VH-VL binders against Protein DJ-1 homolog C (DJ1C). Designs and how they scored, part 12

Target 1, 167 residues: Protein DJ-1 homolog C (DJ1C), of Arabidopsis thaliana (Mouse-ear cress) (q8vy09r84to250)
Amino acid sequence: KKVLVPIGYGTEEIEAVVLVDVLRRAGADVTVASVEQKLEVEGSSGTRLLADVLISKCADQVYDLVALPGGMPGAVRLRDCEILEKIMKRQAEDKRLYGAISMAPAITLLPWGLLTRKRTTGHPAFFGKLPTFWAVKTNIQISGELTTSRGPGTSFQFALSLAEQLF
Key: E = the ipSAE of ESMFold2; O = the ipSAE of ESMFold2 at other seeds; V2 = 0.75 times the mean of E and O plus 0.25 times the DockQ between their complexes.

## First folded at step 3 (VH-VL)

Design b22 (framework fv_inotuzumab; at its last look DockQ between E and O 0.50; V2 from the best seeds 0.00; counts 0 for: pae O 13.5 > 2)
Fold by ESMFold2-Fast, scan of step 3:
Structure b22 (fold): chain C 167 residues (1-167), chain A 121 residues (1-121), chain B 112 residues (1-112)
Amino acid sequence: as target 1 above (167 residues)
Amino acid sequence: EVQLVQSGAEVKKPGASVKVSCKASGYTFTSYYIHWVRQAPGQGLEWIGGINPSGGSTYYRRKFQGRVTMTADTSTSTVYMELSSLRSEDTAVYYCAREGYYDTSGYFDYWGQGTLVTVSS
Amino acid sequence: DVQVTQSPSSLSASVGDRVTITCRSSQSLLHSSGKTYLSWYLHKPGKAPQLLIYEVSNRFSGVPDRFSGSGSGTDFTLTISSLQPEDFATYYCQQSYSTPYTFGQGTKVEIK
């Protein structure tokens, strides 16, 4: 089972690390990819995160799951990555699993049009940006292939749900 | 049986407001969205907006934003649509319709009987 | 906004005729879930609209076999295989792919 976890400058450390750790413990082949020009990125709290590869090496790969951490400006960095946008749109079109936590639903997935007709949750501060009456105030929400969650405090629940769906 | 029953016809003067009710029965009220659709004389069907009775979240078509308010009362299984600053162009039959929440079905399976709102001077 | 347009605006037919109504959307209605959010409704003056077909080709419960839907992406068709007296009505397509939901202008099926 192949999993992609993209990171960028300002990625939320707890969300990224919990995703990688839980999914690897479950037996997934997790690739951490930087959307920046370097493998090293500084997270939202100043921690240095080291990616396995640059996102450019992932453009033609098929993943069983793509899971987006949040954080600011991390969610914006992911949003602005054209390669990642194409991977995510292809993921959705092929009905393969994808997930987003915290800032990522509203900041990253919404502008890409990937929340249309999806029941979604996200960070309380950005809940009002989620799509109309389809938004829900739950800690975790599964809507078909998309799983969303609130933030660092729900990271373990989010990662465990994704592992459960993957295996 | 699933039933949506609307309040009766209204005659209003320009500038007034009207509040139409839609009472649901025969299903779990909070498991379905309720939408409002109107048809003016000689015109087609026009979507106004919708409400999630679970929590009261709404979306209104831009044309009606600022004039329309939708609310839901879960204790009576009733949705209300209030339209203010009425104009003669608002003369229409107003319908409520339900959309499946659980399945995100995207179709209006049951409709209310309609409420004629006439705006006359 | 996603627009839907119907053709024709009106049509004259006799009982027993095969009737075809077309609906075209300004954008694809195919969602990433694999579902296409297009429905067809029948409307008669003085009565509420009623659902005929949902998700392009699924007949709603109680709807006669003579009604069928087809199409994909942006082009959709409602077919009535053998028109009955109760079928003289106005038909509407609707997209619920994105908000605001929109209806076609309607196609009035009239007695020839």
Scores: ipSAE 0.174, ipTM 0.679, lowest interface PAE 4.2, mean pLDDT 90
Fold by ESMFold2, look of step 4:
Structure b22 (fold): chain C 167 residues (1-167), chain A 121 residues (1-121), chain B 112 residues (1-112)
Amino acid sequence: as target 1 above (167 residues)
Amino acid sequence: EVQLVQSGAEVKKPGASVKVSCKASGYTFTSYYIHWVRQAPGQGLEWIGGINPSGGSTYYRRKFQGRVTMTADTSTSTVYMELSSLRSEDTAVYYCAREGYYDTSGYFDYWGQGTLVTVSS
Amino acid sequence: DVQVTQSPSSLSASVGDRVTITCRSSQSLLHSSGKTYLSWYLHKPGKAPQLLIYEVSNRFSGVPDRFSGSGSGTDFTLTISSLQPEDFATYYCQQSYSTPYTFGQGTKVEIK
């Protein structure tokens, strides 16, 4: 099973590392991709993370799951990556699994139009940015092929839910 | 068995308000959206709006904005629709309906029995 | 807003007849998820509407197989292959591609 976890400057370290670790322990082939110009990125709390590849190497790949960590400005860096936007739109169009945690639902997925008609949750501080009719206050929300979650404190549950759906 | 049971018929004068209840049973109340649809005499079905009972968020058709309020009480599994500033053209049968499937599908699988609201001088 | 328009507004038929009702949308109802958000309902006076068909062609639980739906994009059809006495009613199509959700004006199927 192939998984893409993109990271960038200001990515939330707990959300990214827990996601990668849990999915790898479940047996997934996880690629950590940097949306920056280099493999090493600094997370939102100052931790240095080393990606496997640059996102440009992922443009033509097909993934069983693409999962987005949050963080500020991490979610913005992901939002502004055109290659990642194309990957995610293709993921949704092909009905393959995708997920977003914390700030990524409101900051990254919403501008891409990937929350339309999807029940979603997200970081409490950004909950008001979600479409009001479809926003829910659950720790994990599955809506078709999309899974969303609230933040660092729900990272394990988020990753386990994705692993269960993937396998 | 999924069931939606509505409050009884109402007769109102123009300018008044009406509050119709819809009690749900036989399923997890907060997992499904509830919508309201009406039918005036000699007319077709008209969607009014809906409510997500998980958190109480609403969406109203523009023509009803400012006159309609929907609320949900999770302790009684009941949704309410209140329509204010009533006019004779609001005379209709009002239905509550559950949006089918726990995802956002937009079809209405189970309906209440309907509540006749009559607005006359 | 997305509009849906039905044809005809009424028709007369006999038990055993094949009946076709059409519904045309002002825009495509095909979502990027691959779902097409068009449903059909049966409605008799004094009773609640009943769901017949969801997502163009899926029969709801308990709906007889004489009811079928077809179509794509903007043009949709409900077919009743052999009318039964209980099928004389008004039929509505409904889009749920986007809010506000909208219904067609209805098609009354009457006994001839």
Scores: ipSAE 0.012, ipTM 0.619, lowest interface PAE 8.1, mean pLDDT 90
Fold by ESMFold2 at other seeds, look of step 4:
Structure b22 (fold): chain C 167 residues (1-167), chain A 121 residues (1-121), chain B 112 residues (1-112)
Amino acid sequence: as target 1 above (167 residues)
Amino acid sequence: EVQLVQSGAEVKKPGASVKVSCKASGYTFTSYYIHWVRQAPGQGLEWIGGINPSGGSTYYRRKFQGRVTMTADTSTSTVYMELSSLRSEDTAVYYCAREGYYDTSGYFDYWGQGTLVTVSS
Amino acid sequence: DVQVTQSPSSLSASVGDRVTITCRSSQSLLHSSGKTYLSWYLHKPGKAPQLLIYEVSNRFSGVPDRFSGSGSGTDFTLTISSLQPEDFATYYCQQSYSTPYTFGQGTKVEIK
């Protein structure tokens, strides 16, 4: 099972590392990709993270899951990456799993049009940006191929839910 | 074995309220929206609104806003629809229906048996 | 509000006939994701409605092969390739592109 976890400057370290660790322990082939110009990126709390590859190397690959960590400005860095946007739109078009936690649902997925008619949750501070009828206050929300979650405190639940869906 | 079982027929006077129940079984209750659809005598199907049992969020068709309340009880896997200020034109068979698949496709794959609500003086 | 209109309002047919019912939407039901939010139901007196077709052309589980759906954008068709005695009923199309979800006025298929 192939998984993509993109990261950038200001990515939330807990959300990213928990995703990677849980999914790798479940047996997934996880690729950590930097959306920046280099493999080393600084997370939202100052932790230096080293990605496996640059996102440009992922453009033509097919993933069973693409999971987005949150963080500010991390979620904005992901939103502004055109290559990642194309990967995610293809993921959704092909009905393959994708997920977003914390700030990524409202900041990253919403502008890409990937929350339309999907029950979603997200970080409390950004919950109001989600479409009213579709927004849900749950720790984990699954809506078809999309899974969303609230923040660092729900990162393990989020990752475990994705692992169960993959396997 | 997905089943939606509704409460029995009701006879009400104009101005009263009615509360219809819909008990779900055979699936994970909190994973699917439940909607209510009615059919008045000689008329077609009319969507009333829906509820997400997971968080209790609701959406009501505008013409019913202020008169309808939908609730869910996860401990009994039951959805309720209460319609107040009843009028003779509210006489109809009321159905609960499950929205299909895990996404919000809006098609209704399983339906309750229907509950006749008669509003007469 | 998105409206859907069926034609004909009623029809009479014999067992074995091919029956076609059309449904027209007041706007496109195609979402940018490629999904089109149009479904078909069968409704017999005294019974709950039954889902036949979802997302234009997908037969729901247990629905016989004689039922098929087609169309795109605003124009949709339900076809019964060989009408059976159990197919007398009223058929409804339904859009779920946006709330309020709306049903067509129904097409009554009468079998003699």
Scores: ipSAE 0.000, ipTM 0.545, lowest interface PAE 13.5, mean pLDDT 89
ESMFold2 (binder alone), look of step 4: mean pLDDT 93; pTM 0.947

Design b23 (framework fv_inotuzumab)
Fold by ESMFold2-Fast, scan of step 3:
Structure b23 (fold): chain C 167 residues (1-167), chain A 121 residues (1-121), chain B 112 residues (1-112)
Amino acid sequence: as target 1 above (167 residues)
Amino acid sequence: EVQLVQSGAEVKKPGASVKVSCKASGYTFTSYYIHWVRQAPGQGLEWIGGIDPSGGSTTYRRKFQGRVTMTADTSTSTVYMELSSLRSEDTAVYYCAREDYYDSSGYFDYWGQGTLVTVSS
Amino acid sequence: DVQVTQSPSSLSASVGDRVTITCRSSQSLLHSSGKTYLSWYLHKPGKAPQLLIYEVSNRFSGVPDRFSGSGSGTDFTLTISSLQPEDFATYYCQQSYSTPYTFGQGTKVEIK
């Protein structure tokens, strides 16, 4: 089972690290990819995170799951990555799993049009940006191939839900 | 058997409010969205809005914002649509219709029989 | 808002005729999931609307095979291969790509 976890400047460390750790412990082949120019990125709390590859190496890879951490400006950095946008749109088009936690649903997925007709949750501070019809106040929300979650405090639940869906 | 059964016809004066019910049976109520669609005499179908019975989340067409309220009662498997500040232009047959919750199917597979609301002075 | 426009507004036909109704959306209805959110309904006076076609070309259960849908992006067509007496009705296309969901203005199929 192949998983992609992209990171960028300002990625939320707990969300990224919990995703990687839990999915690897579950037996997934997790690739951490930097959307920046270098493998090392500074997280939202100043922690140095080292990616396995640059996102350019992932452009043509097929993943069973792509899971987006949040954080500011991390969610914006992911949003502005054209390669990642193409990967995520292909994921949705092929009906393969993808997920987003915290700020990623509202800041990253919404501008890409990947929340249209999807029941979603997200960080409480950004909940109001989600379409009211499809926005839900749950810790974990599964809507077809998309799983969303609220924030650092739900990171373990989020990662476990994704692992359960993969295996 | 899946059924959506609506309340009976209403006659209202301009400025009044109307509350139409849609009672669901034959399926898991919280697994489907319910939408409301109306048809005024001689006109086409117009989507009003929808509700998620599971969480109560709603969305309304802009022109009805502030006048329409949709609610769901899970204990009776009933959705309500209340429209206030009624005008003669609100005279129409109002339909409820369901949409599959899983992956938001986008189509309305079963419809209520319709409720005629007449607004006259 | 995403608009859908039907043509023609009305047409006259005889039993056995092939009838074609067109629907055009103001923007692409192709979602990133690969689904295109365009449906067709039949509506008769005094009855609730009935689903005919969903996701452009999928016939709903129980719908006769004389009904077919085609198209992509912004241009869609409903075809009735051999019109039957019960098919004289008004037909509506609907986009559900985004809220508000919108219907075309309708195409009335009348007896010639």
Scores: ipSAE 0.035, ipTM 0.627, lowest interface PAE 5.5, mean pLDDT 90

Design b24 (framework fv_inotuzumab)
Fold by ESMFold2-Fast, scan of step 3:
Structure b24 (fold): chain C 167 residues (1-167), chain A 121 residues (1-121), chain B 112 residues (1-112)
Amino acid sequence: as target 1 above (167 residues)
Amino acid sequence: EVQLVQSGAEVKKPGASVKVSCKASGYTFTSYYIHWVRQAPGQGLEWIGGINPSGGSTTYRRKFQGRVTMTADTSTSTVYMELSSLRSEDTAVYYCAREDYYDSSGAFDIWGQGTLVTVSS
Amino acid sequence: DVQVTQSPSSLSASVGDRVTITCRSSQSLLHSSGKTYLSWYLHKPGKAPQLLIYEVSNRFSGVPDRFSGSGSGTDFTLTISSLQPEDFATYYCQQYYSTPYTFGQGTKVEIK
């Protein structure tokens, strides 16, 4: 099973690392891709994260799951990556799994139009940005192909849910 | 059996408010959205808005914004729709209906029996 | 806002007739999940509306097999293969792709 975890400047470390660790332990082939111009990015708390590849090498790859960590400005960096946007829209169109935690639902997925008719949760500080009718205050929410979660404190629940759905 | 049971008919004067209830039974109340739809005499069906009983999130059709309020009481499995500043054009039968949001496969599969609201002087 | 338009506004038919009602949406109702969010309802005076068809072509539980739905994208059709006395009613299509949810204007099926 192939998984993509994109990272950028200001990515939330716990969310990214837990996603990668849990999914690899479950037996997934996880690719960590930088949306920046270099493999090394500084996370939201100052930790240096080293990606496996630049996102440009992922443009034509098919993934069974794409999971977005949050963080600021990480969620904005992911949002502004045209290659990632195209990958995510293709993921949704092909009915393949994708997930977003913390800031990513409101900051990254919502502008791309990927929350229409999706029940979603997200970071409490940005919950008010989510479509009101579809927003829920749960630690994890599965809505078809999309799984969303609240933040670093729910990272293990999020990753485990994705692993369960993938296998 | 799954059912939605609404409160009885109301007669109101222009400018008043009306609050209609919709009591759910036979299913997990917080697993379904509840929507409100009306039909005025000689008119078609008109969607007013909906509520997610899990958390109370609402969405309303723009023309009703500021006049409609939807609330849910999970202890009694009841949704309420309150419409204020009533006009004669609000005379209609008001229906509640449920929508499954977990799988999103159904539309409005179960409906209340309707509540006639008459607005006249 | 996504609008839906029905035709005809009314029709006269006899028991046993094949009846066709059309619904057109202002934009595609095909969602990224692969589902198309269009439904059909039957409504009689004094009764609540009842769901006939959801996701374009899926007949709701208990609905007679004379009712069928078809279509894709923006053009949809409800067909009643052999009209029965209880089918004289007003029919509505609905898009539930995005809020505000919208209904067609309705098609009244009347006795000839």
Scores: ipSAE 0.063, ipTM 0.643, lowest interface PAE 4.7, mean pLDDT 89

Design b25 (framework fv_inotuzumab)
Fold by ESMFold2-Fast, scan of step 3:
Structure b25 (fold): chain C 167 residues (1-167), chain A 121 residues (1-121), chain B 112 residues (1-112)
Amino acid sequence: as target 1 above (167 residues)
Amino acid sequence: EVQLVQSGAEVKKPGASVKVSCKASGYTFTSYYIHWVRQAPGQGLEWIGGINPSGGSTTYRRKFQGRVTMTADTSTSTVYMELSSLRSEDTAVYYCAREDYYDSSGWFDPWGQGTLVTVSS
Amino acid sequence: DVQVTQSPSSLSASVGDRVTITCRSSQSLLHSSGKTYLSWYLHKPGKAPQLLIYEVSNRFSGVPDRFSGSGSGTDFTLTISSLQPEDFATYYCQQSYSTPYTFGQGTKVEIK
């Protein structure tokens, strides 16, 4: 089972690390990809995170799951990555699993048009930005192939839900 | 029995506001969206917006932005639609209608009986 | 916004006639869930609209067999196989694929 976790400058460390750790423990083949020009990125709290590859190496790979961490400006960095946008749109078109936590639903997925008719949750501070009556105030929300979650405090629940869906 | 019951007809002056209620019964209020649709004399059905009673989130059609507000009172299982800065063109029958949220069904049933709002000088 | 357009705007028919009404959307209404979010409603003056067909071809409970829906993607049709007196009404298609939800302009079925 192949999983992609993209990271960029300002990615929320807890969300990214928990995703990678939990999914690897579940037996997934997790690739951490930087959307920046180098493998090392500084997260939202100043922690240095080292990716396995640059996102350019992932452009033609098929993943069973793509899971987006949040953070600011991390969610914006992911949003502005054209390669990642194409990968995510392909996930949705193929009905393959994808997930987003914290600010990623509102900041990253919404502009890409990937929340149409999807029940979604997200970070409380950005809840009002979600597609309005599709937004729900739950820690985890599964809507078909998309799973969303609130923030760092729900990271383990989010990752475990994705692992359960993947296997 | 599942039903939606709306408040009675209203007559308003241009520039005034109107608040129409829609009381739900016979189902779990927070498991369904409520939408508002109007029909002006001689015209077709027009979707105004909708509300998720569970999340409290709303979405409105752009032409009503800034003058429509939808709210839900979970304790009374009632949704309200308030339309401000009324114009003669707002004269219409206003309906509330239910959409199944868990299944993301997209279709409306039941509908309220309708509330005639007349805006005249 | 996703627009839906109906044709014709009106038609005249007699009891027993086969009636077809067409609805075209500005983009595909097929969602990633495999569902197509197009519904048909009947509306009579003084009454609330009534759901006839949902997800293109499913008759709502209590709706007579003479009503059927068909189509895919952007082109949809409502058919009444043998028009009855109670069927003289205005019919609306509706897309609920994305907000804002939109209705067609309506097709009035009038007695000949």
Scores: ipSAE 0.046, ipTM 0.639, lowest interface PAE 5.6, mean pLDDT 90

Design b28 (from I01 with heavy chain T59Y Y101F, light chain S39Y; framework fv_inotuzumab)
Fold by ESMFold2-Fast, scan of step 3:
Structure b28 (fold): chain C 167 residues (1-167), chain A 120 residues (1-120), chain B 112 residues (1-112)
Amino acid sequence: as target 1 above (167 residues)
Amino acid sequence: EVQLVQSGAEVKKPGASVKVSCKASGYTFTSYYIHWVRQAPGQGLEWIGGINPSGGSTYYRRKFQGRVTMTADTSTSTVYMELSSLRSEDTAVYYCAREDFYDSSGYDYWGQGTLVTVSS
Amino acid sequence: DVQVTQSPSSLSASVGDRVTITCRSSQSLLHSSGKTYLYWYLHKPGKAPQLLIYEVSNRFSGVPDRFSGSGSGTDFTLTISSLQPEDFATYYCQQSYSTPYTFGQGTKVEIK
């Protein structure tokens, strides 16, 4: 099972690290990819995160799951990565699993058009940006191939749900 | 047997409010969205909005925002649509219809309709 | 807003005729899940609307096989292969791809 976890400047550390740790412990082959020009990125709280590869090396890879951490400006950095956008759109088109937590649903997935007709949750501060009819105030929400969650406090629950869906 | 049963016809004066009910039976009430659609005389079907009975989340078409309120009572499996500041142009048959969001089956069951007449 | 437009607005037909109704959306209704959120309904005076076709081409339970739907992207068609007396009605297409949900203006199928 191959998993992609992209990171960038300002990625939320707890969300990224919990995703990587839980999925690797479950037996997934997790690739951490930087959307920046270098492998080292500084997270939203000042922690230095080291990616395995640059996102450019992932452009032609097929993943069983792509899971997006949030954070600011991390979610914006992910949103503005054209390679990641193409990977995510291909993921959805092929009906493969993808997930987003915290800021990522509203800031990253919504502009890419990947929340249309999806029941979603996200960070409480950005909940109002989600489509209100389809937005739900749950800690975790599965809508077909998409799993969303609220924030750092739900990171473990989010990662476990994704692991359950992979295996 | 799935049924949506609506309240009876209403006659209102301009400026009044009307509250139409839609009582659901034969399925798990909170598993389906309920939408409201109207048809004015000589016109086509017009979507008003919808409600998720699980949690009460709503969406209203822009032209009705501020005049329409949708609520759900899970204890009676009933959805209500209240339309305020009524105008003669609001004269229409109002329908409730259920949607299975996940199954994508569209509006598989409809209420019988409620005629609302607005006249002075 | 996503708009849907039907043609024709009305048509006259006889029992046994093949009837074709077209629906066009202002943008693609194909969702990333692979589903296309386009539906067809039949509406008779004094009765509630009835679902005929969901997701472009799937007949709803109990709908006769003379009704079929086809299309992709922005162009969709409802076909009645051999019109029956009970089929004289108004037909509506509808999109639920995006809020607000929208209906076509309707096509009235009248007896010739």
Scores: ipSAE 0.105, ipTM 0.661, lowest interface PAE 4.6, mean pLDDT 90

Design b30 (from I01 with heavy chain S31D E99D, light chain S39Y; framework fv_inotuzumab)
Fold by ESMFold2-Fast, scan of step 3:
Structure b30 (fold): chain C 167 residues (1-167), chain A 120 residues (1-120), chain B 112 residues (1-112)
Amino acid sequence: as target 1 above (167 residues)
Amino acid sequence: EVQLVQSGAEVKKPGASVKVSCKASGYTFTDYYIHWVRQAPGQGLEWIGGINPSGGSTTYRRKFQGRVTMTADTSTSTVYMELSSLRSEDTAVYYCARDDYYDSSGYDYWGQGTLVTVSS
Amino acid sequence: DVQVTQSPSSLSASVGDRVTITCRSSQSLLHSSGKTYLYWYLHKPGKAPQLLIYEVSNRFSGVPDRFSGSGSGTDFTLTISSLQPEDFATYYCQQSYSTPYTFGQGTKVEIK
């Protein structure tokens, strides 16, 4: 099972690291891809994260799951990556799994139109920006192919849910 | 202490607009949604909609869409609900209530209510 | 839209009586998190509504222990074990599973 975890400047460290660690322990082949110009990325708390590849190497690859960490400005960096946007839209069109935690649902997925008719949750501070007909009070929400979750404190629950859906 | 204090009673003619305020104190204004609920004479509670004071995102019940507008002023910790094109059926007590939508505490604190009377 | 229906619409009771009010939702209010988004409120004439019970069975701060909530899925109950004079009021259930939020029609508890 192939999994993509993109990271950018300001990505939330706990969310990214927990996703990668839990999914690898579950037996997934996890690729960490930088949306920046270099493999080394500074996270939201100043930790240096090292990606496996640049996102440009992932443009034509098929993934069983794409999971987006949050953080600011990390969620904005992911939103502004045209290559990642195309990968995610293709994921949704093909009915393959994708997930987003914390600020990623409201900041990254919503502008791309990937929350239409999907029940979603997200970070409490940005929850009100989610589509109100489809926003729900949960630590984790599965809506078809999309799984969303709240933030660093729910990272483990989020990653475990994705692993269960993948295997 | 957490308090929501609403503006006073209003009497309006059909076709007019009314704007009710709800001033919050005792907590961080932007951490909670504010919702509006009304009760017409002899009727039950009816949810109108809500606002996230952080960013101003709103949700309205469909029957009020196009007539209701909710706004928040973070400098005064005040939420407003404006209802336009008033009808006699809009006569009701209007309440604001605090909601932590994410943490599931329900409507834990309410304003005292504002009576809006619509008559010719 | 998720609807909630209460029964009865009204009941007459005496101080010390056990009172039971029922609420039924048009679909399950159970989420993937394991939580059920059903709430009970008390409303007295001339006062704002007050939260009694959140998430089916949890008593809100300051609410007397004579009030209890139970149920699961689509069927919920509010029980007052020994009615007190201050409990003569109208009670409402509410779902916050999804927007639009909806209230039951209310149950008026009147003195016999």
Scores: ipSAE 0.006, ipTM 0.529, lowest interface PAE 11.0, mean pLDDT 88

